# VHH binders against F-box protein At1g11810, part 8

Target 1, 377 residues: F-box protein At1g11810, of Arabidopsis thaliana (Mouse-ear cress) (q9sa94)
Amino acid sequence: MTTTMSTLPVVLVDEILARVPITSLRSLRSTCKKWEASSKTNLVGGKATARKSSHVGFILIGDKICSMKLDLNGGDDFVDTSVNQVSAFDGFAISQLFHCDGLLFCISNNHYSNYTLMVCNMYLGETRLIQNRSLFESYQNFCSYAFGYDSSKNRNHKILRNNSVSGGYEIYSLKSDSWKDLNVDLEKSIHLWRLGSVSLKGNAYFRVIKVIEEGVWEYNLLCFDFTRESFGKLLSLPFESLGDEGEGIMVISCVRDDHLAVLYQRDTLGIWISTEIEPNKVSWREFLQVDLATLDGFPDVFIAGRFIVDEEKQVVVVFGQETELDLNHGNAFIFGRDGYFTSFTVGDAPPEDFTSYVPSLVSLQIDKTGKRKARDD

## First folded at step 16 (VHH)

Design j8 (from z3 with A61R D62T)
Fold by OpenDDE, look of step 16:
Structure j8 (fold): chain B 377 residues (1-377), chain A 123 residues (1-123)
Amino acid sequence: as target 1 above (377 residues)
Amino acid sequence: QVQLQESGGGLVQPGSSLRLSCAASGFTFSSYAMHWVRQAPGKGPEWVSSISGSGGSTYYRTSVKGRFSISRDNPSKTLYLQMNSLRPEDSAVYYCARSYEIHGEVYTPFDYRGQGTQVTVSS
């Protein structure tokens, strides 16, 4: 019996799928129905077990979206990293990148200085351009974005943004393909990081500062619930971050799409992972604490931008910038619990907005009736 | 007390130039990103330009790009907006506003703005 692509053992197909770049998954789907089915099964069943050993996602390098595969399974200090520009975004200068449930939300600045909002399903090869309201010109890029979904059966993905000038909020629904004003109450003392939030389980978590008094602030987390379309309570962090006593750098990231991780950099680098996280409650466990001053060869000036936690290997990968070297290169540092570190270069700019990627079957097509075509399972 | 005071507005002809100033007091000026916003009669406030705390990064709305220039002097705690080639559509009350900037990252919303200065461009 001649071995064809359709007659390959499932195990082999799984291995192939695990090794195929994220950007090539679409092509794989077109190879044969069996592969498509296998791909779907592996995607839906979370059994992408084979991908558990590697970190696969999208990253913004400069104004380019890239796919990244990070394999930490290499012996001792071996890191295998592949970074590839995603051609689907050719011609676009990307300023921000968000990920939620296998969808990418990106903001691009076109040559004509117009901002374009796009939602992309990389697995299906679908892109939706979101039409801005006329009022968008009033504040343009000076707003904070969040990307999430509600608890509906088909997960309606939504985009939240604020107006930095007026302080108002508006929300876009993918299902309805429409914007609406959102009347939400946020204390005046709370300020949102302009570059957005991290999506976790449909909710968005903002890095925020709480202003205590003029010039005195502390970091907090703030959740936006896309189901209730409201903000939660301020969530306390596992470290003290009073701005008047020394400003640390806070970064947030997702861990396996189940937990939130926080990085706090001051004299030391601390990583905490949420044990429980809800819109109004969070608990933390310490994952890693590193004294940066004790690390030989570590740069004197380093600013953390993004990070990945690998709980299996008990390491953290921190992407950041070395400010003293005026090097426009993005660097990554891997820290272990034993105090060791290694570094590698990632692109020509500091990486931003890295997000682990899981393919989605959510169609971005709008039916003629203005309703999202639910793929009949 | 935080204070922002705009000045330099006036009545000018199309094609003319104006330089707006905003005097800041009551806070650490260099620790904040500064912004110009404007509001025309019957319209909501609109963002015009922004500058980082260090002055290293500047941003402009599309309609003013190439004509307007934002700058700041941190020692004197003054924000500037050089407006060249003024057009009737630039007529508005211009406000300076601030936002927190921490480690080069800007936070939103703008939390304070001045009383504004009137700019009228008319033939």
Scores: ipSAE 0.834, ipTM 0.937, lowest interface PAE 0.5, mean pLDDT 86
Fold by ESMFold2, look of step 19:
Structure j8 (fold): chain B 377 residues (1-377), chain A 123 residues (1-123)
Amino acid sequence: as target 1 above (377 residues)
Amino acid sequence: QVQLQESGGGLVQPGSSLRLSCAASGFTFSSYAMHWVRQAPGKGPEWVSSISGSGGSTYYRTSVKGRFSISRDNPSKTLYLQMNSLRPEDSAVYYCARSYEIHGEVYTPFDYRGQGTQVTVSS
């Protein structure tokens, strides 16, 4: 690749195969086998299991995209990790990473230019630069983003952008290769977390706050429906945050491709999984509750970040947000039932930034997009 | 009542320095992230710089990094932007703005901004 400002990241097929030595058929079969294996074993708490659970995906460590394989084993070493920086992105400082439908949407701050928006198929080695609008070219924004798709037969992938400065919304369609202004019916009292949303079944879910009065707010969950191109109503949470004095920490994640999970941390760590999730409806079940004060050897300071639910092992893997205040522990934790916990470290050095995990199938083929249908012509 | 008042703008030559100030009142200043935004005539507004509520983290758009320095004095409820090596392209009305910050995470959009102060760099 060239070292110029116009270089787009291209994921080399050999690089993917070296990290996950697999062809399209092997990657698809590996994904199917992992789902079958995880569904056959129901072990609870910190007890070792005879069957292995694996999670594969891409995570952001500092400003670098890394591939990750996380194996939850039985025996003395409960967790095995494999984390490898994706060299195709070495020329970019990635600030945000979204996954949807086997595609990665990346936001990069190139040291020689403004921010860059790109959509990548990591398995096929394809990238697509998202064009700015002509009247707003080169405008750097403090924006919130979402990535998803509509209900069309071959799925039109779309990017939602909210400009922190103007408060306006825009939506980009990959099919039309164009942005349009979007009028949304969203109360001014609702503020979206700038650095992320989670895609589930084509729609995006935001951690939001609803401001009741100046300096008084509560957490809420909000869906952007990419088919209707509108927000739904505020979705109920299985916990209350009003009157929390700003102490609680809310994190959202996906469980496979069909459920949302929410984590709420106070003096306890609670995890719930959706039993039903739609743009205007949600139902929850409790998955795990951990009283952090009862854990011998648990660090004095812990702030939950991104997390992974493993239903087979009945554990949650939680990446910490801040490690500089506690040098005695790793940057990642596994919690289970009956007071089980362990810790481990992801990466070679202390995190420079927020770490995120995007679970994905080992095969990143684009079989469900309109681009594949167009290529079949 | 949230109030933000910018000052310190003016007409200067390329290569000059200016320091902008933003006086804040009506809210707990240290609990919010603060931002500088600028808008040139006929252009959309653009983000310039941000600083965390504690002042411990600072962020800059690439075109100003190394030339501009954001700071805050929480006891006096004042936000600053030190602008060095000014260029004609920096000419704009500069606004200070605030946002909610929860556990170090910024929420959008910015909910208040001031009336702005004009910076003009001409040669």
Scores: ipSAE 0.705, ipTM 0.866, lowest interface PAE 0.8, mean pLDDT 75

## First folded at step 17 (VHH; from j7 with S50Y)

Design l4
Fold by OpenDDE, fold request of step 20:
Structure l4 (fold): chain B 377 residues (1-377), chain A 122 residues (1-122)
Amino acid sequence: as target 1 above (377 residues)
Amino acid sequence: ELQLVESGGGLVQAGGSLTVSCAASGFTFSSYAMGWSRQAPGKERELVAYITSGGSTYYRDTVKGRFTISRDNAKNTLYLQMNSLKPEDTAMYYCARSYEIHGEVYTPFDYWGQGTQVTVSG
């Protein structure tokens, strides 16, 4: 009997799928029905020794979500990039993109329609539309969002958002498919970045400013704990940021799924990675310091928007913000130790968001009773 | 002292136009995002429009195409031009500021004016 891909034992198929990179998912699913079926119940790439210097995720370019593969292991070329528009979001103008535990949370703005909130499992091909509460519809463009999950056995994914006018909060639960008001105390002097937070280990970390006095502020981090449904204490940053609008800019990113990184750009570019991070405590190690003025070829006007840390290669990839003053045509810069500096082009525009992707088997289906179909382990 | 002073409110017939203004003082107006909110009787205050320091604008859906938010940094003044007014637009209109750093807007609004009343008769 000629062994074909379709005749392979299920156990072997599962083992193969577990070792194949997620970027081959489409190919794997197209191999045969058996492989497709297996991929729906097992995570492809679960045992794959992902090249540590390969970064796969989703990005927001303009109002389009794209997949991105960034490989820093290229031979003569330090960087190999592949960017593809994700068709699942065709027809939607995406304004914000969040990632948590293999799920995407997206906010879409239709020029003529109300903002739509959606959660998507790209691995399973499932999408849930979230109905807005009427009161918050008017604030959607000015709300700060967070996406996370609690510590329950099946991880209940939740969305937090604030009311930009009242300062109140509400929280959505995927499990209950409902919003509730959240009574949380946040000091009036604390302001959240409007474009949301970064998810890490189920919690969300906000870039915030603490207003010290009128016109004087400092950057801080603020964690929202989705288990406790509360904010932590302001987390200390490894740099001084006291100032006003003329001061530096802080950007935050995840380092894989384990750490938070902070970038601070002023005259220099500094990157720190958390060694330990909890809702009420953080410790930092310095990863990189760069004097931007010393770099040949670095533009005079550049504002960091997003960045990726590669600990294996000991480099940071930094994407700029698109500003009226800076026509960033999708250029990215790589900074390393000892003055290492290079650039590459990602596309026609810089990505506004980057999120590392990990596949998930979390179903977004709601049963008739409003209960999430938990896949029976 | 921080001040936001709204003006220009009044009674207008349905289909009419009105411009409300907000005079700002006591802070660097040009460095902040500014917004208009309104509160109708018995309703919660809602965001109507906001404008960044760079001039990017947002409008709630119900006022899109009818309202225009603008700012004159030289005059430290925020404007809301309201056209094709409807009875549903009747509300107290408030101007507010929000922090903006390097073009990034922060929430929530932190300072409000006393408001100006807009009444649309239908």
Scores: ipSAE 0.820, ipTM 0.927, lowest interface PAE 0.5, mean pLDDT 89
Fold by OpenDDE, fold request of step 20:
Structure l4 (fold): chain B 377 residues (1-377), chain A 122 residues (1-122)
Amino acid sequence: as target 1 above (377 residues)
Amino acid sequence: ELQLVESGGGLVQAGGSLTVSCAASGFTFSSYAMGWSRQAPGKERELVAYITSGGSTYYRDTVKGRFTISRDNAKNTLYLQMNSLKPEDTAMYYCARSYEIHGEVYTPFDYWGQGTQVTVSG
């Protein structure tokens, strides 16, 4: 029997699927029924063990979405990085990128008058364009967004956004393909980071500031519960975050799909990981504390923008913000315990957004009744 | 005391130009992102343009190419140059501020002026 792609042993298929770029999974699943089945099984069983050792996800560089693979297990070279532009977004200028449950939520820079929001399942090759409500059409980039899902059996994915002028909120449901106004109770002294939130376990966590008095604020976290469609209580941070002009910067990230991590940079760089996190409660453990002044080769001007925690290697990868003041030229830094410090180049510019990616079987198809078709696992 | 005082509004003919200004006081103007919003009769207030502390600008699509937002930090003044005005640009124009920390902007706007009326006749 001639060896064909369909006759390959399942073990080999699994190995191939584990090693190929995430953007190739769509094509590969279509190779044959066997490949499709193997691909699905690997997604459900979490056996993508080979991918567990690397950080795989999507990043935003400029207005382009790229795939990124970061391998920190390299032999002679500590870091192996692969960045590739994702062709699926050709023709779109992307301003923001979110990830939740294997779905990408993207905001485009008004190339399409009425459809500047899109949700993509990269694995299934499905895209849903979301029609904006008239009041929000022109200012989608000024909204703070959250992407999550409710606790329903089929996980209704939802998008929250605020109005920067009115302070109102609206929520989009994938299931109903519709927007509705939300009357949420949020204190006027709370301000959301404009570039949105981090999704974790269906909820979204906003980086917020609580204004104490004029010009004086403190960082907090704020959870939006997509099941209850309400905000939780302000979540306290594990560091002093009172600030004014010139104070520290806080960055948040997910540690896989289990924990939230917070980075606080001032004179030192601190990283904490949540041990327990709920809409109204959080506990923290310290992961890393670094005195930046002690590191040879660390730049004088650096502001953290995004970061990745590798608990296995006990290191943190930090990407800088691209500012007018700092031509960071795509440099990233790795911090570890006991003064471990190294740098590498990701590309010509640092990523503006990073999200870890796990493929999903969540269908974006809408049935004739306006309901999302669930694909059978 | 926080103050945002708009000026420069008036009546202009369609196709005309007008510059509105906002004088800020009572806070460190250079540390905040600033924006212009407008409210037409019977409509909701909408954002027109936004400028960060670093000078990055954003515009509503309907005003792109016609309006220019700028700021003079030394004078604590925000500007909106409006060219090729249309009747649909008729509105009360409000200056607003938003927090910005290390180049990161926060929402919503937290303070507005009293507004300046811009009327464009057809």
Scores: ipSAE 0.832, ipTM 0.932, lowest interface PAE 0.5, mean pLDDT 89
Fold by OpenDDE, look of step 18:
Structure l4 (fold): chain B 377 residues (1-377), chain A 122 residues (1-122)
Amino acid sequence: as target 1 above (377 residues)
Amino acid sequence: ELQLVESGGGLVQAGGSLTVSCAASGFTFSSYAMGWSRQAPGKERELVAYITSGGSTYYRDTVKGRFTISRDNAKNTLYLQMNSLKPEDTAMYYCARSYEIHGEVYTPFDYWGQGTQVTVSG
């Protein structure tokens, strides 16, 4: 019997699926029904576990979405990194990238002066263009965005955006394919980082500042609950940050899909991971503390932009901007315990908006009745 | 005391040009992102342009290519050069500030000027 793709053992198919680039999963689905079935089963069964040894996701480099695989298990080389531009976004200049539950939400500045909001399921190869609501059309490039989902059975994915001028909010529902105004009360002293909300367990977490007085502020976290469609209480950070001259840099990231991590950079680099996190409550454990001044080869000026925590290897990978170096090189630094420090090159520019990716079966199609098609279980 | 004072508004014919200015005081101007918003009668206030402390600029689509936002940190002054003005550009133009930390902008704008009226006749 001639070995065909369809006759391959399921185990082998699973291994292949686990090792192929995330951008190739769609193609693999099309190979044969067996592969599609196996792919679906692996996704539903949480067996996406095979990729646990590596950090796989999407990143924004410049205005291009790229896939990134970061393997920290390398033999001679501690780091094996592959970065590939995702062709699905050819022709789009991407300004922002969000990830939630296997879906990508991106904002594109099309050559023709109009911003386009897109939600993409890379696994299914589906893209939904989100129509702008007239009220906020003029603010699209100035809004702060969040991407999440509610606690409904099929998870209704939603997009939150604010008006940078009025402070108003609106929320888009994938299920209804519509925007609505959201009456949320946020204190005037709270300001959201325009970029970089992080999705975790359906909620979104904003890096915010609380203004104490003129010129004095502190970092906080703020959760948006997409189920309740409301903000939680300010979440305290595990470090003191009073912003004035000499304020530190704060970055937030997800640790897998379970925890939120916060990086605080000043004279030292501190990383904390949430032990418990809810819209109104958070607890932290310290993961790493590094005195940057003690590290040979660390640049004098570095602004952390994104970071990845590897709890298995007990290291943190930090992407950022070196002001003294050619901005055209994407460098990353790896920090570990006991003074472990190394660097590697990621690409032509520092990556932004890294998101760990797990394929999703969430369909973005709208049925003839105007409803989103149910997930293929 | 924190102050933003707009000036330079006036009546201009369609196709004409006008520059509005905003004088800032009472805060470290160079540390903030600055923006221009406008409000036409019966309409909501809309952001027109934004400039970071580092000089990166953003524009609404309808004014892109026609308007130029700039700043002079030494003078604590924000500018909006408006070319090829249209009747649709008629509005009260407001200067506003936004927090910026290490090049990252925080929203929303937290302080506004009194505005300067720009009227474009058809």
Scores: ipSAE 0.780, ipTM 0.901, lowest interface PAE 0.6, mean pLDDT 87

